# Designs tried in a protein design chat: VHH binders against Protein AAR2 homolog. Part 41

Target 1, 357 residues: Protein AAR2 homolog, of Caenorhabditis elegans (q09305)
Amino acid sequence: MGGALPPEIVDYMYRNGAFLLFLGFPQASEFGIDYKSWKTGEKFMGLKMIPPGVHFVYCSIKSAPRIGFFHNFKAGEILVKKWNTESETFEDEEVPTDQISEKKRQLKNMDSSLAPYPYENYRSWYGLTDFITADTVERIHPILGRITSQAELVSLETEFMENAEKEHKDSHFRNRVDRENPVRTRFTDQHGLPIMKIREGYEIRFQDIPPLTVSQNRVGIEYSDRLYRLLRALGGDWKQLLAEMQIAFVCFLQGQVFEGFEQWKRIIHLMSCCPNSLGSEKELFMSFIRVLFFQLKECPTDFFVDIVSRDNFLTTTLSMLFANVRDSAHAGDDLKKKTAQFKQYLTNQFKWDFNCD
Key: E = the ipSAE of ESMFold2; O = the ipSAE of OpenDDE; V2 = 0.75 times the mean of E and O plus 0.25 times the DockQ between their complexes.

## First folded at step 19 (VHH; framework vhh_7yz9_2)

Design x1 (from w5 with N109G; at its last look DockQ between E and O 0.01; V2 from the best seeds 0.00; counts 0 for: pae E 18.3 > 2, off the site)
Fold by ESMFold2, look of step 19:
Structure x1 (fold): chain B 357 residues (1-357), chain A 121 residues (1-121)
Amino acid sequence: as target 1 above (357 residues)
Amino acid sequence: QWQLVESGGGLVQAGGSLRLSCTASGFTFSSYHMGWYRQTAGNEREWVAFISHSGSTYYADSVEGRFTISRDNAKNTVYLQMNSLKPEDTAVYYCAAGNSWFYDESEMGYWGQGTPVTVSS
């Protein structure tokens, strides 16, 4: 129920909305965009009336882990993805410019096979993604893989051998067996098991959080130097830090990827431990509070209880944020007021106790 | 000011046991997560064990099943019970306190001076 759109908006979206053709995807599987998913029918071929901007598209065969991607749709864009059953992933297809008019005519004939974008959830989606840009997506999205909890792992030994093979072909060098210094000894843990890492090109390319310097280990918890170094790595654009926080949350919430949860928590913790930056970075901190508030407000109850609340991360970490803002000589009145309102909201809605410093 | 003081290190034969303690002062211990880390000469520090402020425990694969971390908030103390010790466990052991649930060394804000452990034989 609900969600009736004005006829002029519906007509505008028929003329100007984007399309996703999702060819060859199995029926009776899950397909979704943003907050809405469906079980696919026999004639499902994609989506229509997608508003321009960044969206997260995902699917799951039976109960397999979700596979998804972010895409920044342009007005009227026709995006074509072909499902490859053997590789269980999408392959891209570009629509030639001289075929765009004919493809649009074909889309009219396919109208009953295209599901409309679910506008009832768009306001919430925009609030979760409003800092994300096309540049953000290009920077963070895996080069080779998709957003998925299916790990593309490789051992350190395998990676070393593959790199040595490339060098051998270029330099005509061949390794001889070295029994006194075997490769396995270099690449195993204390239990003799291979050390594993994610294969190059398959990781979500989250920005690294800079490590503490030695001098900071002698001062209590103050991470402003880490924040400044991170902002420099982002070209001085604090909005890109919040965009990454938003991508990380979506990867976790809709993509079901633990790596997104790890990065989301790292960003929150960093921001909560920067008392010396609360004056100079006012707009960043005001926006950070808004972003986090909206993420927590929109979090589904079962998801929140089962995953987000474990080990009291939010209560412990936000207690530090609240104390740091309250006690800051640098924070302005607007930030102190907004932070107090956020604290009151969390206390009332989740019965969290922030009386510890 | 704040302080973390480790004790209980020493020399022990392989297969033996040792119990490390770390006592905190100058901050609200019960609000912090605690961890143990170790370092051999010329190598990076390595995470060993972590205990949340609420008592949830986590271990590096290399020590799982042999080491046990615990805490006593009334005494502001975290412990590391090390059983079935191997020569590879020889290191300087550091306790650390942080307000992040992540175990990475970079997420810890307070550090002790370290206590040496040597496993012979």
Scores: ipSAE 0.000, ipTM 0.139, lowest interface PAE 18.3, mean pLDDT 79
Fold by OpenDDE, look of step 19:
Structure x1 (fold): chain B 357 residues (1-357), chain A 121 residues (1-121)
Amino acid sequence: as target 1 above (357 residues)
Amino acid sequence: QWQLVESGGGLVQAGGSLRLSCTASGFTFSSYHMGWYRQTAGNEREWVAFISHSGSTYYADSVEGRFTISRDNAKNTVYLQMNSLKPEDTAVYYCAAGNSWFYDESEMGYWGQGTPVTVSS
């Protein structure tokens, strides 16, 4: 029963909640925030009573790819977005500080056009994103553009040409194949197709997971060294690793971004292959299990089934995790218990078999 | 008491046409957006068309170009002209009224009882 906020809380949130104006947003299009999406009507001009914190806003026009952004809303903040029909994206409209009061007054007049934040889903959202901070968003969010299910791709050749043009602004260096430059630099793959990459500045800036250092003498899969290198890269804050895991998951689940899914898997795989770290990083692993449990619990059953049916990654990787924790001399009883409960839950819920024969 | 009453359903041959009507009472019709939904046995209700209070029209891809939604505020009635009907259009058609920010089914405040449409191949 996604219980209506008590009236007292509603009043409070009306006064202290943030606002998102989305000007010129097309009707009958998908608009979403956090765990809830709608088809917009004629009256829709944005949201009110947004609780302070990190949120994910996304939209899709007709059958177009989903685009979105993370934002850390402050209490009373007014964020204004304007839909650009030509570019089929949204742009930021800055509200000068001296105009905030006036904007607030305007918002009162626009109240009937502002939908309330869906608090029935807030608990779920909070649970899915509780490690994500403003710093995390700043670190990971694309510098340019938005989080999109279809990244803008450019050929390496195009990029090369553009860069060359920038460097030679003064010289008519038209990459004209002339007698002096008979060969056009082409970047092709093994099949002769242009090599494509995400345009610079538009990529989600996930932290790179350090590569495996081939130590000839290590019997088995032990990635503790990689984990520690990653943690160092994250400033020694293990919470940022889980924050990234949560962002990756949201990008995948709500943003429909495949790269989010890939990063999510990489993190899970890494965490599942660190038996030597189970004691020294107890808090990380305890929280990791919690985060993963919540992600899987809140995921629609159909969605999860589809993921698992396409890729047995989760079953295989989690089997490794469960075995490592079970067999670890360093893992505390609390971690073992929590992991066992998690295993049991997955077995019961999804009928997965984790027994590595 | 508010009421939405659908009419115009029936049996029609493939390629034929039907016009559905929905008459509203008990609320300010002109301030509501109106929609048509359809449901087949065993399936979820699906959106067919919407008309805003100002008269903007929107259609599901499956009916675009074949169906036309319109409204007469003086008569408190919304219409669905269905042309080039296909067997796949066979369903119970429901009229809905809403005044929220969204056109989602869950955001509709009032619903009719539905009118059956059968398209025979």
Scores: ipSAE 0.758, ipTM 0.890, lowest interface PAE 0.5, mean pLDDT 89
ESMFold2 (binder alone), look of step 19: mean pLDDT 84; pTM 0.846

Design x2 (from w5 with H53N; at its last look DockQ between E and O 0.04; V2 from the best seeds 0.00; counts 0 for: pae E 13.3 > 2, placed apart)
Fold by ESMFold2, look of step 19:
Structure x2 (fold): chain B 357 residues (1-357), chain A 121 residues (1-121)
Amino acid sequence: as target 1 above (357 residues)
Amino acid sequence: QWQLVESGGGLVQAGGSLRLSCTASGFTFSSYHMGWYRQTAGNEREWVAFISNSGSTYYADSVEGRFTISRDNAKNTVYLQMNSLKPEDTAVYYCAAGNSWFYDESEMNYWGQGTPVTVSS
């Protein structure tokens, strides 16, 4: 309801849109979905009229870092979350299948406590997330935590001791020799401080980029083997690589999570250094250019432009991409045309120079 | 130990008014949503009105415009003002408290004993 939506479209969304009910949500906090956030009042209970598909829901309690989650909403779905003040996060609650119709009627009776999905940004949001599926979300989303810049850290010593206790509880002692040859593990850095890492189950489960295979016969930069190994890890589905690029971008842009920016950069770098794949992986590269173009075109902010311009990452990396496509004997004319248009757009929009070696 | 105590029921002529009260003790009243339900002999209990912990009100179609639910957190009390009463409003009226925004009776945690209301024609 940012523009003048026709009444029949509004009525359709009331009948068929999804709901998010957020029980016990703290007052005077930021709550948001996709591109829009607002400060909650005392009567806020959630969202209504959510279109089917993947959305990113987030909040910031009393100026704390944002926490959020992705969810693939089905038409008419009711998603229920409860705020847990002690853990400072939300928990899921099921709605039994046979109660859904009655619960929808009750939620419509509580209409004034539910904010409508902000449809004015929906087309842009779809373009930023169109490769993301329910399976993508399930694979990448942290098992225990939520998407947040607020680190869930443990010391290496604490994690080791917890794992050792779990193994003892779940296992029978079969080998006395192993107990008499303890593992040597360093738990402190060179300054005597505990070595810290993200607690197991709380990390965003981005796919690792396979390491480079060293070859004496290789000339120049060529990451096609890394790309093929990554695609195999994704079940051969190249769309899931682009889905991860889209999730990483949203995690950075809306979730304020720098790890998303780092993964986004890793994917762009990989894709820019695969000259031997430009013919055989045509659809992937055509789609990659579209995804990146949309990300850079549809969501520029002063802050975003400043960050992506730093350290010459995009100018250096995309110069490699543009040269590899231009010089390829195997890249089709449509890919060459699309990358040339993209290069022209970036030059005009951002005044970036891609003609240096 | 929690308690919900209804009062204000009785006999009234059709077209008349009645005000029900329900006073809570033994739990944090301001944190709970409150509802009114009614039951006639041989029928299942039906929802009448609901007021959230933040004061938002909701009504069954059969009573909207005639009944008003309200709450006074300082007195730990929820009210049901019933106007333009009809013989079909005759029932035992129950007060309930719950943590859920859903108003199915299965979602309510605490129930009162009920107060009878009879509307004569």
Scores: ipSAE 0.000, ipTM 0.326, lowest interface PAE 13.3, mean pLDDT 81
Fold by OpenDDE, look of step 19:
Structure x2 (fold): chain B 357 residues (1-357), chain A 121 residues (1-121)
Amino acid sequence: as target 1 above (357 residues)
Amino acid sequence: QWQLVESGGGLVQAGGSLRLSCTASGFTFSSYHMGWYRQTAGNEREWVAFISNSGSTYYADSVEGRFTISRDNAKNTVYLQMNSLKPEDTAVYYCAAGNSWFYDESEMNYWGQGTPVTVSS
């Protein structure tokens, strides 16, 4: 059903859809939205007819790392980005409310330079992100910067120095090695290399998964307590957990962000190790299976094969999930059936073996 | 009816040069960006070079510095000067015309039949 919009809907979306202007974007560069990317031509100045909701926009100049952002588009919204050649990133250009009308007029004049949102991929995008809300984006999106495959790293030493300078604006506290300060504060790892971290404000703000509480008496892997702590941290809304899973997946798939992949795995692992929660959190698990199924289904086969070949995480972790659901006294018949179908699908599609008891 | 006709392909020795031509008819040539693609047996078609309607040129990394794309709007012709040819450049070369926002293969409106280029070692 991902074909061209019917003509009657086109008019509607032209009037009510959102706009993204991307000014000064270089030619022959990668530009993408949601599940589709292009190499930009001279005519390209942005997108029109963007359906309201959360979208992921990304770009890459030549062979540079991919950068992007999440945005919750409103009906009729005009979002303006400007490419900065010097910084090799995009900047926000605010459109004051009083200028919106004028901007709309300009858009009419620019219509030929605006590409339509690719609706052929919208169904896929919707399925991949249906739990993601504006609140989710606000919570997880970096405060500063963008979603990037190559995060800006700073040494702890540099950060320390910068902070010291901020605190001592008046004091030439140049970490100068002088008689009074003979030793420069250095942060090094066990190998003597500078310790690097993502600069503050530029990190994707994934929810931390609570650590395992070592209960000496628990036989087996049971993380239900961790799940409940996580859910509490998310305001008691299990949908936000799945939203985060979806954001993590998009960051990985479209953003090429490794941290997205890591968070995605952490969530899957946690969910796969909660046999005692299968009854009490039935809706979460039903939806979890759906989300995961859709993610795996929509992934390019080659991509998935590469992931699995490099990391047996999925097969191992899902084996635990399948076993836990199968053997659970708390899991309902519907969850068992859904999980069995999912298992069968993966077996058929990817030839994975989950029977390694 | 629109038509793109490639010419200039053939056999050349490594290190040699060829000039491909593509002549367009049946559409407003000056309003289209023009591109060259190439395809080898068993592989996907790959982008080689583009020239915008305003004359901006872009090249794949594999051909950058060796190939030059140009156009003559008066003749409705796009050219690909290929220098320092390598055996890896052996392929069928296709001319394409597009007027959309993107240079992707799927976004091209018109395609030629292709001209074979063989570079011998």
Scores: ipSAE 0.768, ipTM 0.895, lowest interface PAE 0.5, mean pLDDT 89
ESMFold2 (binder alone), look of step 19: mean pLDDT 86; pTM 0.866

Design x3 (from w5 with H53N N109G; at its last look DockQ between E and O 0.01; V2 from the best seeds 0.00; counts 0 for: pae E 16.9 > 2, off the site)
Fold by OpenDDE, look of step 19:
Formats: C-alpha cells, structure tokens, sequence
Structure x3 (fold): chain B 357 residues (1-357), chain A 121 residues (1-121)
C-alpha cells in the first residue's frame, strides 16, 4: 500500500523531517536515496521530509560510476552537498549553527525545488537497515571519499614514492635512478602488472573476519571460534555484525560496490559454518535469518538469478546453514522452525535445491 | 481538460527523416518540461529526449546526434526532429509533460496517445 502519507503525517514530517540540499547537481542524472532513484530535472535541488535515521544517498552522472554516502539524519537537520563538476563528486557544505534559522527560511523559499522523501519505499528501507546505527556508519564509512563502485586505485609503487617524498620533503630525492639507486623499486604481481590497491582513506572499513586457526583435530567446518573473535572485535555487540551485513548489502545493491558483495558473502559464509554457536548465540542467528530473508525478498528476482547463475555461493552456503541447524542438538525449536520456513521459502521462490546429497 | 496530441508519424526509409509534433492544451505549457518516449511491442517504454522549461535538451544515447527536441511555447508545441532514422527506431512515439523534480516516466503527469513511426530497411 505505497499510499501517500496522510496529511497529518505530511505536516509532521515537513516540520520535523530532515533536509538534503544538493546544489549544482546536473540535470538528467541519476539521483537516489535508499531504495529509490530518479533522473533529475531542472528544478531539483534536494529532498525534504527525510525521516530521522540512517540513509544512503547515491548518484551517477551519465555513465560514470555510482558514488554515494551513508548519513544518519537528525530530526530537522539540514545537510548541504555541493556538486563539483571538475572533480565529478560532491562536497560537504557546512551550515554554521547560527545560520540554521536563516537556512530554514531559505528552505521555505526553495520548497518547490525540494522533492519529498519517497515514503512508499521507507518500509523496505527500514527493513533492510534496521540494525545499522550511527556508530556503524562511523566505523565503516570511508574516512576520505565516498562509497563508490569504482574506487580510486593506486599502485603500490606510486604509494611508495609518495610516502618517500613525504619523508624526504627537504631532499629532492626524486626516485631518480642514480648511481646510488640504480634500481627503481617496482611492485608487480606474478604477471608483471602493477599491484594496485585502494588508496588509503578511501576504503570501506569493513571489519576483517578473523582467519581460520588451523587446529589439526577439528573434524568438519566449524567457525564458532572465528565468530566469537569477530564479535569481540565488534565490542561484543552481535547487532553490529548484522549491521555490517546490512551495510555491505546496501553497498552492493544500491552502491554497486563489489566489495560490499564480498563482505556480504563472507559474513553469510561465517554464519553458516557455526553449528556450535547455534545455541549460545540464538538471538544472533534468529535475527540473521530474518535479515537474510528480508534481503533476498526485497531484491529483484533478476538480480538474484544473475548472482546465482554466476556463483553458487548462496545455494552451497545456505545448504550448510540448513543442515547445521537441522542436525544441531543445541539449536532451539524456534530456530529450527524459522530456518525450515526460510528454506522452504527459498525453494519455492527461487527453485533452489538445498538437498545435499 | 488537458490533452497532448502527437502527429507526424508514418513510414520512412532507413536514413530518412521525420518530424514529430505534440500539441498541448488544458495546462500551462511553459511550466512543464516535455519529453518523448517510444515503445515497441513487447518492450518497455523508453526515454528518447527531454526539453526543460528553460530549453535545456537531453537525449538518450541511442538517438544522440540524430534527434533534436525543441519547443514553441507560443504554440504549445514540442517537436522531435528525427534524422538518419534506423529500423531500430521503429516504435510508437509518445509525448509526455511533467512538472515534477524528475524526468522519470512515472513522474510524467500527461501523456499523448502516441504516433507510430516505422522505419523500413
């Protein structure tokens, strides 16, 4: 029922909702927030009536890679972004506290140029991001730059040179091949290609999943120890793990960021290989199933078909999850039931086969 | 009552030209951005071109350099000059008017009945 907000709610949100000004944004370009994107028109200058909470804003100019950012909007907040045509990105424009009132007045004058937040998609967005907190965003968001489908890559060699220059500010030490330094330090892979990495500060700061500790005696795939190490790294808050799963998914789905997809898969794989944790971390697993269910439900069918066709990751990994839950002596009846229902849903919806022979 | 009426469609040979017209009535034409869409049987409607209130023009990649959108506010008419037509341009062409923040199809307030364009190889 994507119906128009009742008038009473509209008034409330007009007064209490946040604003996003996007100044100088080019026309006929993609602009999106959360689960909805548009092609911008001439009069577009931003959004109004944004509900408080975490949102994902993204844009793409013509065929350029999608760029975006997460933001935790406060009630009545005015966030101002300015498009930079030269850098082909957006910049923050700070609104001093003493100018907020004036800015609000200006917003009234600009009301016709502000599009309302798409509330028809808000329920979906909320369901996709309900574990994401301000802290999550602060932790994961790039320090520099934006969430981008095409990260700025720098060669290790370039980075090395830049660092050397920083250290030797006074000395013209141009990495000049001189008699004393006859060999230029080159970082190449096995194929002779430059080794590339995301420039420092521009990476999405996903939590590293702890490596497997090879205990010689463990029969089967049991990653409960890794899970607990990860949870400790997240301050003992299992909700932050799911928050990260959700943010990774949004980065992938809306941001078109491959690293988001990879992190999403890593988390799912880890969660699917922890049979010994099914009892002790019941709430985590119950919520995990819920989160995953919602993610898969809200995704376009074509999207998943493509993913599954390219990678059997989901079917294989979820088969492990289903088997582990089914066979677990520690898993409660509630978790077993929920997992069984989830399995059935996937079987019916996507015609996936989870029967490990 | 608002109305958009397209005209100018027809049969043309590949490499030929057509000029489509869309005449608006029943609303303030000058305050609306105007667009052309096209649809083939069995496919979704696709965006072709837009012209803003101020006269800024935008084109789909597939028609860029070949098609020209223009408007005459005094006549409440938007035009689509189609040059170097290809068989792939065969479709029903629709005129649309909108005054929202976005140029998406779903954001168009008024639609014409469409005019068929057939480009023969």
Amino acid sequence: as target 1 above (357 residues)
Amino acid sequence: QWQLVESGGGLVQAGGSLRLSCTASGFTFSSYHMGWYRQTAGNEREWVAFISNSGSTYYADSVEGRFTISRDNAKNTVYLQMNSLKPEDTAVYYCAAGNSWFYDESEMGYWGQGTPVTVSS
Scores: ipSAE 0.699, ipTM 0.856, lowest interface PAE 0.5, mean pLDDT 89
Fold by ESMFold2, look of step 19:
Structure x3 (fold): chain B 357 residues (1-357), chain A 121 residues (1-121)
Amino acid sequence: as target 1 above (357 residues)
Amino acid sequence: QWQLVESGGGLVQAGGSLRLSCTASGFTFSSYHMGWYRQTAGNEREWVAFISNSGSTYYADSVEGRFTISRDNAKNTVYLQMNSLKPEDTAVYYCAAGNSWFYDESEMGYWGQGTPVTVSS
């Protein structure tokens, strides 16, 4: 149930909050937004009083893997999704602009079927998502499908054969593959099983981390060139890098998607290995520390122990970050103080040892 | 001042064996993941094997069952035992170290100079 909010806040949310209608979703299943989920009853039809901004909505029919989406709600918006039991996904249903007032009147008659947004969780949610914008969501969200661990998979061999058949049917591209000089493609993994990938259009469109260019004159680990190339790919907007880190974490934590965990780790590793950027990119690194602090603070203990702590990734990687900041001639005093405080928090909270020699 | 030094390469008849060694200095070896990579002239470097700082091992399909990666943290050394060698294994073999679970070539931070291996038919 919701908390005891001041009456003026309740009135504001009632007047200005967004709605999500989620039609046809089965009872005795999980439906949720951000940090809160419900076991659905027969009369559940959606959510009301959703504050403007980015939210993650998800569901799980009975014991199935979660499926979800991000959406940037505008004030007063009415978003309609209809569950398709055969495809086990949801699709948009448009509300024409000239029907919005009538639809809002109908929603008042449905009040008992709409769950209110759980305001008690909003401050924490904002801290986990505050860099994410509507443009971020549009760029990253799969073109087809939704965010789910149960991805639409194809084998590399099947995709290769389907592409060859498609090109054969198109007269402009017929028989363009040179069968006399074939390109070797590996179709199996290290165990002899088919290599599987996510079908085109169903992948979460995370930004690629630029590859390292190897140099014989390289002294130690230094990824600042990779960071600068990534920032250029993001239009020079360092906030979009942190937005990606936040989306990746939510995909992992709430969406239960391991691809999010992989991207989250790649970003942390990159940021931890950029000693030459610590002066020029001060705001990015200060904000990175805050983002990571919130993520680690909000991570459930069981999830943390079983998944996040695997192979000592965080202790090894953050030891490099802390040493790079401590030893930097470029990093300012405020960044050095903030990283030292973060290191102390992690040491006290998780009993981690960062005194790597 | 970091260093990775490979040794143990040479000429071997097909079906033979070699053991490569890579000795590390200038960083905390036990905290790093280690990998072996190989390269033929005019081609990109190819991943061969990886061992995490906790001892988990991974192999490319082309070498699994024939090659074994291992590490000795007391000697700051990673090994690659290569058995049942084929002419296709001919390459310069490189040792690499990285500080995360990633074994993508682009994530490895420290590289050796390489040791040549030639397998004759």
Scores: ipSAE 0.000, ipTM 0.158, lowest interface PAE 16.9, mean pLDDT 80
ESMFold2 (binder alone), look of step 19: mean pLDDT 84; pTM 0.849

Design x4 (from w5 with Y32H H53N; at its last look DockQ between E and O 0.02; V2 from the best seeds 0.00; counts 0 for: pae E 6.6 > 2, placed apart)
Fold by OpenDDE, look of step 19:
Structure x4 (fold): chain B 357 residues (1-357), chain A 121 residues (1-121)
Amino acid sequence: as target 1 above (357 residues)
Amino acid sequence: QWQLVESGGGLVQAGGSLRLSCTASGFTFSSHHMGWYRQTAGNEREWVAFISNSGSTYYADSVEGRFTISRDNAKNTVYLQMNSLKPEDTAVYYCAAGNSWFYDESEMNYWGQGTPVTVSS
């Protein structure tokens, strides 16, 4: 029963909650925050009573790709976005500090046009993102643009040309095929198609997972070394790994970003292949199981069925995790118990079979 | 007590036309956006069209160009002109009224009982 906030809390959140103004947002379009999305009506101009913390805002105009952003809202913060019809995206509108009071006054006048944050879903959102910090968002969020289900792609050739033009601003070096430069530099794949990449600055900045160092002598799949290298890259804070896992999941689930799904899988795979780390990184693994459990629990059943039907990644990878934990001499009883319960839950809920014959 | 009463449903041949009406009572009609939904047996209710309180109109892709929603505030009535009807338009059509920020089904305050539309191939 995602119960209405008690009146006392409502008043508090009205005074202390953050605001998101979304000016010029088209009607009958998808607007969402965290776990809830709507079709916008004429009255919609934004949100009120947003609890402080990290949120994910997203929108889609008609059948266009979903675009969104992460934001760490502060208490009483007023974030203003303006929809640009020409670019089909939203832009930031800065509110000078000296105008905040005036804006607050204006917000009172606009109260009827501001929808309340959907608190019925807040618990779920909190559970899905509890490791995500402001620093995490800053680290991972695209420098330019937004989190989008359809990334802006540019050909390597185009990028090369643009860069060349920047370097030669003074020289009319029109990459004109002339007698002196008869060959246009083309970047093509094995099929002769242009090689495409995400435009610089628009990529989600997930942490690269270190590659496997082929040690000739290692019998079996042991990625503990990779895990430790990754943790070092994250400043030695294992919570940032889980934060990234959560961001990746949100990007996938709410942002419909495929790269989010890929990063999510990479992290799960890595974590599932570290039997030697189960003792030394107990807290990480305990929390990892919790995070994964919550992610799988909160996802629509149909969503996972589709994923599993297309890719047996989860079943295979988690089977490895379960086996590694079960057979580990370093894993504590608490981790073994938690993992066993998790396994049982998945078996019951999704009818997955983890028994590696 | 509030009421929404739909009318105008019935049997029509493919390519034909129908005009649905929905008359509201018991609430301030002019302050509400109005919408039409439709539902087939075994399926979820789907959005068809909306008209804002100011008269802006929006349509589902499936009916765009064929259906027209309009309202008469003096009569507390919303209309759905359905042209070029197809068998896939066969459904029970529901009128809804809302005054929230959103047009979602769950955000509608008032619902009619529905009027059946059958399009025969």
Scores: ipSAE 0.770, ipTM 0.897, lowest interface PAE 0.5, mean pLDDT 89
Fold by ESMFold2, look of step 19:
Structure x4 (fold): chain B 357 residues (1-357), chain A 121 residues (1-121)
Amino acid sequence: as target 1 above (357 residues)
Amino acid sequence: QWQLVESGGGLVQAGGSLRLSCTASGFTFSSHHMGWYRQTAGNEREWVAFISNSGSTYYADSVEGRFTISRDNAKNTVYLQMNSLKPEDTAVYYCAAGNSWFYDESEMNYWGQGTPVTVSS
């Protein structure tokens, strides 16, 4: 898998690889890309020799929650992020296109402050992210914030007051209270706690899973209509569904964001409950099995299994997938064989029992 | 108003040493990166050495191993220790301060008036 690059490839990437400058980032903190992180030294300025494509970059001050972002690097790109110690976040700084070659020459003279991309991990990273594109990142990545478990939250009451204030400036009619029919409004849950949501622009923009269509009486669990509606929302591109599954997993595993775990579970559950789609969507399901295999291979076995096994999510959900594929008149032999091999792998690796009724 | 004042220039024989100093006032020295640049008559000014606000040092190829840049934030002063001087090091040396990690001239906000250094053969 990994291993050292040939010397000529190392020389090529040294001359032509992308740079990430992470300026003003404090020492003795965590900084990482893809599968590798470092404790930063006093001279740290960023990364060099980054191969083109999608990468996940993250950092953490001491023991703080990680913050991170996805970026699709172009060959020879210089990406600049400036750390603001007061706000504990970073801001973009653009390098004008006509200055790029001069600034690359300067960066080669500053080599001791730049860490090289860890190429030994690149093939594993590709397997975890190979469906993610620049368009995927642009669609899903928060507009205003970064990928972090430390989300910007707002109460529903605060959001209502802000919207009412904005409407008062622009729309006199819509802010009118009907004094003859007063309405009480509650912004609390059943326990009296404020209902909270992520502030607009800071959410990871995962695709919503369509609800069940209520007009058909079906026997058994069948979500193929939900899958087809989701695929239409993605422009008919099934690869974007798997790209979202990959982003969700990276957000959880590397970015430490629970919403990534929830979206990952939603996608797995949907895919496991589509027996009528197993023939027509063969390539999607074959690729889904591969994507999930790589994700579980990278997961810390004891910790992730303990969390997931307590809820029985994977064993219950994948039992449905395995039964649906085994029993399908629509699924081809290749999908049945691949799925059976995957079941055998999980049984051997995790000692899971998929024979529960 | 800001000021950068260089000192320590002069005449020295090849193989000798000089130590340049540059004292700053009128801006927050500890938050700025500092650089040394040099210029001969009729030529573009060239970068010599750079020290970040945190003390990281970088050198042009022509001086690496011979010159050492350092700073003393308590005295608002940056230094350039020049050893093993060659006649080609003859120039007017300028001190500069900036907020960017890049060291080309356009990135520097404040400039000194220069101190001449002559290295005799």
Scores: ipSAE 0.073, ipTM 0.594, lowest interface PAE 6.6, mean pLDDT 82
ESMFold2 (binder alone), look of step 19: mean pLDDT 86; pTM 0.866

